# VH-VL binders against p0dw94, part 19

Target 1, 243 residues: p0dw94
Amino acid sequence: PAGTPAGAGASAGIGSDTGSNASEDSDMFPTIVFGDTVIERKEYVAALKAQHGAARLYFRQTYGVDPAEDGWDKAHDGEVPCRWLASRAIDELRRRHAAYLIGVDLGQVADDSYASIVARMEAVNSGNAELKSDGGIVYGRTGFDIDSYLSYELSALKNAYTGDESNPGMSLSDDEVRRYYDEHDWTKDGVDGKTPLDEVRGNVKAQMRSERYDELVSQRAEAIDVTDLPWDALYRFTAGRLG

## First folded at step 3 (VH-VL)

Design d44 (framework fv_ucenprubart)
Fold by ESMFold2-Fast, scan of step 3:
Structure d44 (fold): chain C 243 residues (1-243), chain A 119 residues (1-119), chain B 108 residues (1-108)
Amino acid sequence: as target 1 above (243 residues)
Amino acid sequence: QVQLVQSGAEVKKPGASVKVSCKASGYTFTSRYYMAWVRQAPGQGLEWMGLINPSGGDTWYAQKFQGRVTMTRDTSTSTVYMELSSLRSEDTAVYYCARGRLWFYFDYWGQGTLVTVSS
Amino acid sequence: EIVLTQSPDFQSVTPKEKVTITCQASQSIGSYLLWYQQKPDQSPKLLIKYASQSFSGVPSRFSGSGSGTDFTLTINSLEAEDAATYYCQQSSSLPPYTFGGGTKVEIK
């Protein structure tokens, strides 16, 4: 018989290539699934970072405290800042995935996975680096991090959707535009009275489409059920990330 | 609990107008929810008429009813109204109000208001 | 205008049997399809939202599937109280919303 390889029959190699991320960080992070899409640890952490300022603002305005100084585990009228932040991060992920799923429905992107977003970001960054090496001009930032790429891509998805009148909700009749204009305040600084519709028609339509898109995203996000998430494990993970 | 209570049955002559009311309770009338009007002629299917946002008063009407239907709301009484003018015998139907969650589904419906138009 | 075609118009079904109702859209509507149940002289009741998500309190025997243009409502094991007319509705974000013609289900 052939020789037995070292470690045969063991769980050797599990997490060894990824170091602390796979063995320590991922061990604390629970399994979170939206539909059939697994939420990665890195994706959740990015959402925490994105909502961190909102949590600080909320507790400052509501209770007069800053969780970053007072403590993320200190309860205020039953509200624990790290738990509030975890819930906010999950809501942000629901909204983000909803926007990507709308993009999937329209053929704008293939899926809503974080890995696909990261791959596209890396491809763009690689292309920008090659262009710069060839003496080409790169406008704006000279490389995306995940936060700036998410902002860029979500904006691009929204602009692609709202810029196409054939998309659901984006075809506006003249009567709808006039009605919206009549019901809202369209004034300029230092000028009395409403700005005539013909001068702001593009702005009126853009605002209507923006609001309709936001409603679409919100409703799609509601379809992502989070009732049965492992909230206790998620709260422990979140508290560990905040000190 | 969420309730939508509609006004009582109406009998009208051709050419008249009818105004049906729908009073909402059990939720924040001006937050997140829209109100639709849907009608159903006797023995027939459901026909969507239009939608109103109670917060801003914005309305969207089905093309078939454009120019004849007007939807309004009174935020002080949490009530929406649907007025249909130039009534014809074909307008004989049960008229329903229905609460729409954002823009996608109608989760609570009023009991219906029968409008009869004699010709 | 998006037209929804339901089939069949009518079916008479033995209790405990599986019922399948289809709804076809004249153009793609993604997953913006809803199913309602209406009993005689009663208001419609929401069963399924977003093509496949059961509304709260709806019995597990009701399920929805499909996307794009082809959608199905399934009643896994028909009960006497399920005798009703079933309607699909599209709500591809904003109006005009349209309903299918309805499918009347009767108990044999």
Scores: ipSAE 0.006, ipTM 0.448, lowest interface PAE 10.4, mean pLDDT 82

Design d45 (framework fv_ucenprubart)
Fold by ESMFold2-Fast, scan of step 3:
Structure d45 (fold): chain C 243 residues (1-243), chain A 120 residues (1-120), chain B 108 residues (1-108)
Amino acid sequence: as target 1 above (243 residues)
Amino acid sequence: QVQLVQSGAEVKKPGASVKVSCKASGYTFTSSYYMAWVRQAPGQGLEWMGLINPSGGSTWYAQKFQGRVTMTRDTSTSTVYMELSSLRSEDTAVYYCARGRLWGSYFDYWGQGTLVTVSS
Amino acid sequence: EIVLTQSPDFQSVTPKEKVTITCQASQSIRSYLLWYQQKPDQSPKLLIKYASQSFSGVPSRFSGSGSGTDFTLTINSLEAEDAATYYCQQSSSLPPYTFGGGTKVEIK
């Protein structure tokens, strides 16, 4: 009973109030759902990798320890590094899914699932390979991995939102632009004093829209309820991935 | 602790003007938050009047109140004002100020309300 | 201007029963809808933002759903303290932001 499916019954118990007999199998990835979207093991593991350095930096700066050497399961003033990392990974997934859900609202993508993202990436890669094979022209990147594709697509979604003044938060008054300009540093290297607003107005507006979009993503991410996630099982899985 | 404290009840004659104040505390008055004014006639629903950005002073008014409403702020006292002119008996209502997020997308804290009565 | 139509206007409900309030927009507002609760002689209180996101401190029995033009506020199991008037508000188009007509919920 060391492997799947012996652990399948245990994982079903881990996420419920009848899960008192939950398996200690740390390799078992629990079922995680954001609304109606299932979070795949591969998606979660990628988020862990992305937040791994942040966890090491946080514990080094706060407690003078490196979890990679001291242990990911050792508590420091009530904080356990693998649990901290799991929480940050889930927060990153919430922000990613929030951005895709904004894209759904705008009709840019059909859903926020990882499988749909992978399918679009593979279609782009396949199209580029086919054009190159047939002597066609392929501009720019000739192939994406999932990390580079996510970066590309999230940027495209953000640009589409911020480029349309009719979207909430994207219509900027002259007074708002002037106030933002006054509150930030608009100096050039080697030039004394602020660059006049008229010379940087486009940059000021772009930065304001970028920040407002990031705030919208943050607010939308809060709508993704993580209270009832199978946190104990997720912590065990995370610890197993780290040591 | 965030608080919005409004000025006291007013009794006005038709044709007069009223200026209601809303003093904010417990947060940075000029950062990321807008202030809206919403009124409610006795026994009626909520009616949005307008919005002000305390940082820049930019305002948006409902067309029904265009030409009669003016919203201003004083950053030194963290106070927003709503002035309504050419008062009619139909302007009798409780007037609320309400704090919104960065772009006024929702209102999380509300003042206690100011009753304005317009009668001869 | 975007018009919001709430239904029903009034509802008398026994404790522990489920309450459903609907809000229809005259045109798509995506997910930019809010729900407020107003108790007698009190200021409105934010319950739900972005159609389905609960505001901090709001009991879990309150939930919002919907997108585009059709939205619902659900109180899963009515408590005595929930006697109030409920309003939807759109934040998609400015000016003006608009409110629904309100739904008064009272306890039998």
Scores: ipSAE 0.000, ipTM 0.411, lowest interface PAE 13.1, mean pLDDT 82

Design d46 (framework fv_ucenprubart)
Fold by ESMFold2-Fast, scan of step 3:
Structure d46 (fold): chain C 243 residues (1-243), chain A 120 residues (1-120), chain B 108 residues (1-108)
Amino acid sequence: as target 1 above (243 residues)
Amino acid sequence: QVQLVQSGAEVKKPGASVKVSCKASGYTFTSSYYMAWVRQAPGQGLEWMGLINPSGGSTWYAQKFQGRVTMTRDTSTSTVYMELSSLRSEDTAVYYCARGRLWGYYFDYWGQGTLVTVSS
Amino acid sequence: EIVLTQSPDFQSVTPKEKVTITCQASQSIRSYLLWYQQKPDQSPKLLIKYASQSFSGVPSRFSGSGSGTDFTLTINSLEAEDAATYYCQQSSSLPPYTFGGGTKVEIK
């Protein structure tokens, strides 16, 4: 039973530990795939940034704590802030990819990949606009970062869909416009009483189409299965990014 | 409670037309839901016939039924209709209506079915 | 139109055995594939939406997988009440929508 050169036991090898200087960012980003599209680390990190404020707001309003001060890994009634944030980031990516896939179906974009979005943004910023905007072309704009470009392009995709009455859900009958108008409060600041339908018909139709498009995006997002994602590895990566 | 209630069984002669109804309740008829018609001949599989958007009345038909099928709706009664003309003995089937999300992503509620028998 | 080829047409299975049903699309439909169960003299019931997402109330023994052109419905441990005909259906962004030919599962 005498010892071996490798040494075994509870106290073996403490001096060989080289991990004491490991960064909180040391955990590797796991492989995440939506259909046949690989989600890049950079895309996920951007989604975390977009949902960061929502996570802080949720935990402040629900539990009276700020995860940035109290800790992103501290559980509150079974809810862990970094896991909540990771889930919200994935949900945002599902919605974003769903919107782009609708754009693919309309021939507006070739695919839903982040790399393609970034390439179009860089082309626009260099003055070689590849995305045609409704009402004109954007020239020499160097002001787009990825967040502002995503907002711009997602709005363009939505406008392309909702602006075409031949698209599913976008043809509105007079009866359903009247019913929607009657069910909602259409008023003007400083004017008593409801604004007549004929004065706001365009606004009523626009709101109805906007809501129907958002429902379409939601339904398409549901098609992106997240059940088999490597959640534990994603949670570790996310926690490491939050410090 | 969402319900789709279809009209009763019908017996028709070859060459006649049949109009089957499907009355919806328990949700907003003209919201984000479409209505499909699917038939099933005795001992056979499911066959998609077409789709209607109750909101605007837009329709999409399977090529096999093009020229013989017409789908309509009445928003005041929350009812969808499927009319099939120039009936043949091969049209003997149970006809189902089914509710789908916008674009018909999936069909979550189905009517009880209407048996249409075409015989001499 | 998009054609769905379903296999096998029929299988007779002992209770508790694993059942696998496949559905092949003539072109990519991404994840816009659904699975239905139909028992004799009943309307079809939705089991799986978007290739892999269980509809509410569906037992956990039912699961779906696949994307693009090749899809599978699995019943992990067959129960007597699972005797039925199973159908796949595609719901891509543009109609027409089509169903597979069906797979009849019978209990020995």
Scores: ipSAE 0.021, ipTM 0.516, lowest interface PAE 7.3, mean pLDDT 83

Design d47 (framework fv_ucenprubart)
Fold by ESMFold2-Fast, scan of step 3:
Structure d47 (fold): chain C 243 residues (1-243), chain A 120 residues (1-120), chain B 108 residues (1-108)
Amino acid sequence: as target 1 above (243 residues)
Amino acid sequence: QVQLVQSGAEVKKPGASVKVSCKASGYTFTSSYYMAWVRQAPGQGLEWMGLINPSGGSTWYAQKFQGRVTMTRDTSTSTVYMELSSLRSEDTAVYYCARSGRLWGYFDYWGQGTLVTVSS
Amino acid sequence: EIVLTQSPDFQSVTPKEKVTITCQASQSIRSYLLWYQQKPDQSPKLLIKYASQSFSGVPSRFSGSGSGTDFTLTINSLEAEDAATYYCQQSSSLPPYTFGGGTKVEIK
């Protein structure tokens, strides 16, 4: 089943914060909502960290500048590094939430909230520690951190989806496999020419399923509307984290 | 020159988790190559554990380790991680990372190995 | 899973003599077999890929042959530095990948 429901009105995740307008406070993380799910400050900051290197690389290759040295708020042909990074971080969060929502559709997880991910991570870590030293004395934790757990769970969701032919996009006809094979390079290092389909059929199917899953995630992510987000407040918050 | 450098030896108690790192250099980390993890218990042969695509993060695990192993990567540091949970004495082994071809599971360059000892 | 059986488990050989190691697969893997060399306290090194293709920098005295289920690694004239354990590995399609049990070669 769906598990035990929270008490009536006891859930902290219902609705969005309609209180204070965060747009005038540069130190305040604004209210960001994807559907009915509130994006946490720590969730956004983790996404900034994930995209930080990409931002530096982009501006070095495009404009010959490093935002970490030149300034994250300095414009280059209309592009401001901190705003570019904020946009990429939001796109990363859209993709992450989209993947979890696909998991919701399959009954694998109850929701796409960061708090629920953290709670599952803590439960796994707690269970893995059952053979602790006598009396409950612990010499340190070697369990998942949030980054490793998130990667683990996203991979598990993808593997569960792609491993079930009954899921949309996962049933592959021989004709589809042949067309995909013909349109892509199937060359092995040290072997001249294209490897025959019969020898790489499993690899072809796995790559097709992986790509179709990624496409489904992308389609679902694009359905998350970000046009009305408090972008100015988010830009100020992001600049403050990078200055 | 392709090089894979792994983290240092670990001593763990039964039930603990261990996370081993493997830093790649000398090639484009997110190119056509995957990264595999292979272990070797003392006096025993090589045992394949799993495979990760550094570009997309996709993973494939040996059935024996399903539910206990997790492979992740950090593209900013060109590093792959292998975390093994619920450790048992039989998990005592040298753990290797190795660069793998995308279509073929040949392992052309190997890390130096990380000894993980599980004892009470 | 595909099981690989290596023989012999152990071989003691005089320097300059020919060494032959065999690897048998439980089902056809075509030419998708690899050979590795592992010296004591060292990481494995790729020697041969695709049953018969030498990896870069591997001495010419090492050669591989075979297809389907039966494969052979040959060291034409054994040198002292060749004392090692040799492993075959299959990669005929998607993972899981499997290794043979290994063959230890020592110098007499």
Scores: ipSAE 0.000, ipTM 0.446, lowest interface PAE 13.5, mean pLDDT 83

Design d48 (framework fv_ucenprubart)
Fold by ESMFold2-Fast, scan of step 3:
Structure d48 (fold): chain C 243 residues (1-243), chain A 121 residues (1-121), chain B 108 residues (1-108)
Amino acid sequence: as target 1 above (243 residues)
Amino acid sequence: QVQLVQSGAEVKKPGASVKVSCKASGYTFTSSYYMAWVRQAPGQGLEWMGLINPSGGSTWYAQKFQGRVTMTRDTSTSTVYMELSSLRSEDTAVYYCARGRLWSGYYFDYWGQGTLVTVSS
Amino acid sequence: EIVLTQSPDFQSVTPKEKVTITCQASQSIRSYLLWYQQKPDQSPKLLIKYASQSFSGVPSRFSGSGSGTDFTLTINSLEAEDAATYYCQQSSSLPPYTFGGGTKVEIK
């Protein structure tokens, strides 16, 4: 009943659910709620996949170990890789939902649910397939998976927000631009000293808007309370997913 | 020259709704500034309720007031409105509108005179 | 939510004495902190912006300092007209914006 990835060697990654396990005790996904939104199992698994590389990098740089080889449940100075990864996945979901909720506030998307994101992805994929079938030219990505669609849509939400000066934080005064310019080093190859503000004003404003959007998402994400999540059950699920 | 003038005091029963207005003058209502609502119960501190962008009409509310507060604006009269529903006795407070800039040192630089809302049975 | 903890809650001060009020943020807000003065039956008035920069028309005896999580408002020599409640407020994020609990300063 314990499953392994089809065609896989000894490598243990998050991957897709290609096997089966009749035991539900250790791998049952617990109920996770952000405000009024229930987090789906597949949504959490996607977040694990997004943070998997960061976990391996962190433990390699900090402790000289690769959790994929050494074990995801082995403690290093009080830090357990699967728990670290679970925490980062929840943080990723908080930021993701925060970005979508900002989009909801601005009328850009209807809700922050995973099912709605999947539905939009499928609609885009279907539209691209229809255009290709009609002999039309399809520019860009012709088949999104959920990871690539999330990256695409999150970037689109950020660009829509930062590109509209009427949005909170996006209308910049000359004083604010000057302060930001003064706080940072703006130099150009082959030019002595700091590049004059008038030559980089557009770049300064774009960087300010990008940073303010990221700060806004972080603050909105922080409002999503995770203190009462069933962390022990989530850790068991995560460990089981990693093999 | 900047002035924020609010509507007069209100007395309401529990369960009722109240709508407070704030008329702005002395600056371009739809440029560079947001309007926030902040309340203060008698003898208590300041509590932020939410804000509105008069240009686009976008609103952001404090979680405590989600579902009960609605902020709107009328650009033709340079007026912002704050409506609070399902009133409780603990909603008795002075309600202020305040002009603000996000991300800058002039946040909440001008305030209305306040509107006392009393909720009693 | 960024929580601002203000201290002390209350202070009774002799005229001409130095007053110090502190504000601690639960996480870094850089320099995006504001200080307000509120006199009885009046609206709040902005005193300090960007943690340390005086708003237009504010007397030089008021000064702000700090960055990150720890901030201070100082009144170098208290005048009678300074009897008021003082509030800090963060402006780094949307929402929730947070005010400190206030410090009431009374003249002895």
Scores: ipSAE 0.013, ipTM 0.449, lowest interface PAE 8.1, mean pLDDT 82

Design d49 (framework fv_ucenprubart)
Fold by ESMFold2-Fast, scan of step 3:
Structure d49 (fold): chain C 243 residues (1-243), chain A 119 residues (1-119), chain B 108 residues (1-108)
Amino acid sequence: as target 1 above (243 residues)
Amino acid sequence: QVQLVQSGAEVKKPGASVKVSCKASGYTFTSSYYMAWVRQAPGQGLEWMGLINPSGGSTWYAQKFQGRVTMTRDTSTSTVYMELSSLRSEDTAVYYCARERLWYGMDVWGQGTLVTVSS
Amino acid sequence: EIVLTQSPDFQSVTPKEKVTITCQASQSIRSYLLWYQQKPDQSPKLLIKYASQSFSGVPSRFSGSGSGTDFTLTINSLEAEDAATYYCQQSSSLPPYTFGGGTKVEIK
């Protein structure tokens, strides 16, 4: 196969003489862009780690195998675990970037880049950023790592969106609230029968807004085109991370 | 191919109600797409009425039609319905259903249903 | 309510000439502006989404620009098949979405 000599040469050449360093590590990871935003290697690797358990669970439940024992590169009904994991990681990044792009549209953040997120985290940790106090209680917490900061900021963006009924999808009519209530099971623990709408109206509206926000994020994620990504190079990089 | 097929023309008297159907095919009806309703009076412009999410059944109506319009769906037949009550002569229009993604617009349209309201 | 004002209402244009249609919003809608084409006796067709993004299959002679309150649809070189009414639509809030009044383009 013509691809075997080329693939073997590229792999051997990259790491052979100088060992692993920042430049060679960067060359191993392909250029990935979502619109105008470059996806950093460390952002992708974090997404892989987050989806690693889900991949193992999926293959155990679907095929009765554990990729960590059987091999991440072994195909099962046309599905290769390392490729499944790579696709899932990209899908997670699409949803994350979609949520940030909604924030850009609302003037809440300047862009969806990982570097900008890290910069804001560092500013918060140093005490130079103003924390949003109207959306949450501030407890004087001083140290975020990137995972906890992403969780915090994504929640803040969602709360800011869903808390403003002038935002698309967030204005709810009484008819919509009643219909949603009727289609779902609103019960209290230990009490039989449906809880009257007037007692749970706030909870019903909060759940509707949460679901509508998630729908909007999914719609925006679909707009991030991934058909022309360098998938073969990404698969090779991903397999290398899992050995 | 994706197609939206609407019910046939209706003639109604003032005060009556009309229910127009829109049957979808060629895609997953309960996917990420919404279904919008837009009307156009003879010789006039387009007027947005509202939309429904076929998956969850949630609806969003234009303020002008609040209390008079009801949008529903039947997932077993991939059909959306738009019912307009208390009809007036000013409701004479072609009514369109259209497949919509929020913020990204209506990419596939039905052929239109003429509703005539006359004494 | 966000009002969209289109100008001109009507335009008669020689083939191959450039056509410019303007849509002005009563308040900022950022980039939540869409353009549709409706030919006689046909359903509307989506041309431009998110102010400037061409919908798939739309000829390259159509382009959209603008943000905030001022938006423009341009047809770089008018063809006979482009005789139609053009509508802008805003989607900055649910509900209501609103359409502009339309611009009718006819061939001379």
Scores: ipSAE 0.064, ipTM 0.511, lowest interface PAE 6.4, mean pLDDT 83

Design d5 (framework fv_ucenprubart)
Fold by ESMFold2-Fast, scan of step 3:
Structure d5 (fold): chain C 243 residues (1-243), chain A 119 residues (1-119), chain B 108 residues (1-108)
Amino acid sequence: as target 1 above (243 residues)
Amino acid sequence: QVQLVQSGAEVKKPGASVKVSCKASGYTFTSRYYMAWVRQAPGQGLEWMGLINPSGGSTWYAQKFQGRVTMTRDTSTSTVYMELSSLRSEDTAVYYCARGRLWGYFDYWGQGTLVTVSS
Amino acid sequence: EIVLTQSPDFQSVTPKEKVTITCQASQSIRSYLLWYQQKPDQSPKLLIKYASQSFSGVPSRFSGSGSGTDFTLTINSLEAEDAATYYCQQSSSLPPYTFGGGTKVEIK
């Protein structure tokens, strides 16, 4: 007959007795591929860390529990925190890779691999360290960590795209700008009433382009099919990583 | 429901220009979707010509048609246009408009417009 | 430009048999491949998006698979209404997009 769902099977399959159970390592990271790009363990773990707070917040608001105290593998109305977190981490990676693939299409980067991102970060860090060592001035943080570098580079890719009116979605008519302005609040601290469009037109256009870019990234991310991912193995790895 | 209705058949002499229209209905013309033009010569396969963003009017053309094709839109009538100039006999084809997304799919197609170029 | 090569060019198939059509890209297009069906004197209709995802209303006998450079459209148990020309199309990069040459499927 019908067996347990993959999620329930994964929870039941999470063993604590490695000596008497199968020789499977519950912490082993499975092979994850987005199109032609292999997702590295380090990349997934970084995404997991980035979504960790969101998972705790969701379960606190929805069920009144903190997975960090109650347990990441305890089900709440069919939702298991470690599986919810794994799903969010994969969704973040889809969006991230989609943004990099747009950059590939525009000739801004060669590929969407994590290794290439890390290599560029290390090159920047090394250059800054050498400049500082030689008595040069380095403003701000001398070294990026991967999270700060991803934020920096993703912003740079977005700015490159949204700054070029010839790119899909980036050409804005006056009527569209006026409609967007009318549908949103444009007030400033200490000023009564709505700020006139002519004074904030640049800000209105920037916000519209930002939203359109995010929508294009979302559309691109839809092409990264996650249906056939090894979800059970990923859930086991995620549970093991959370301790 | 979504519909794309194209203008009627055209007969042109070599060297002339033709302008085909595609009127959209059943969705917000300037929101989220792009419009592509695809042609098919008699007994031949599909050939992508270009696309237009109805919102801003931005266009992208296949290199083969660059310099001869112009795509425009009229947001007041929810209509896109494809104009092909310097017509040759090998431009005889059915011309289709199709609604889609940039990195996705083209889900609704017009009925096609036959353009015949003969001397 | 990315070139798509379809195989076979033509096939005549007995009803209820399995039909396999392949599409090979000259360079990786990841999962940005679409499959269309075109019946005589009709506009193309979308069957499969993103290499493997069926479009709404498409019969379950149609399925797509593949990634990178090699893609397959499968018709499991051909019906008479499936006689048509099938086209693949890529949308992996900013335009231009290209179509395969088409595969004509006829009933024996």
Scores: ipSAE 0.098, ipTM 0.561, lowest interface PAE 5.9, mean pLDDT 84

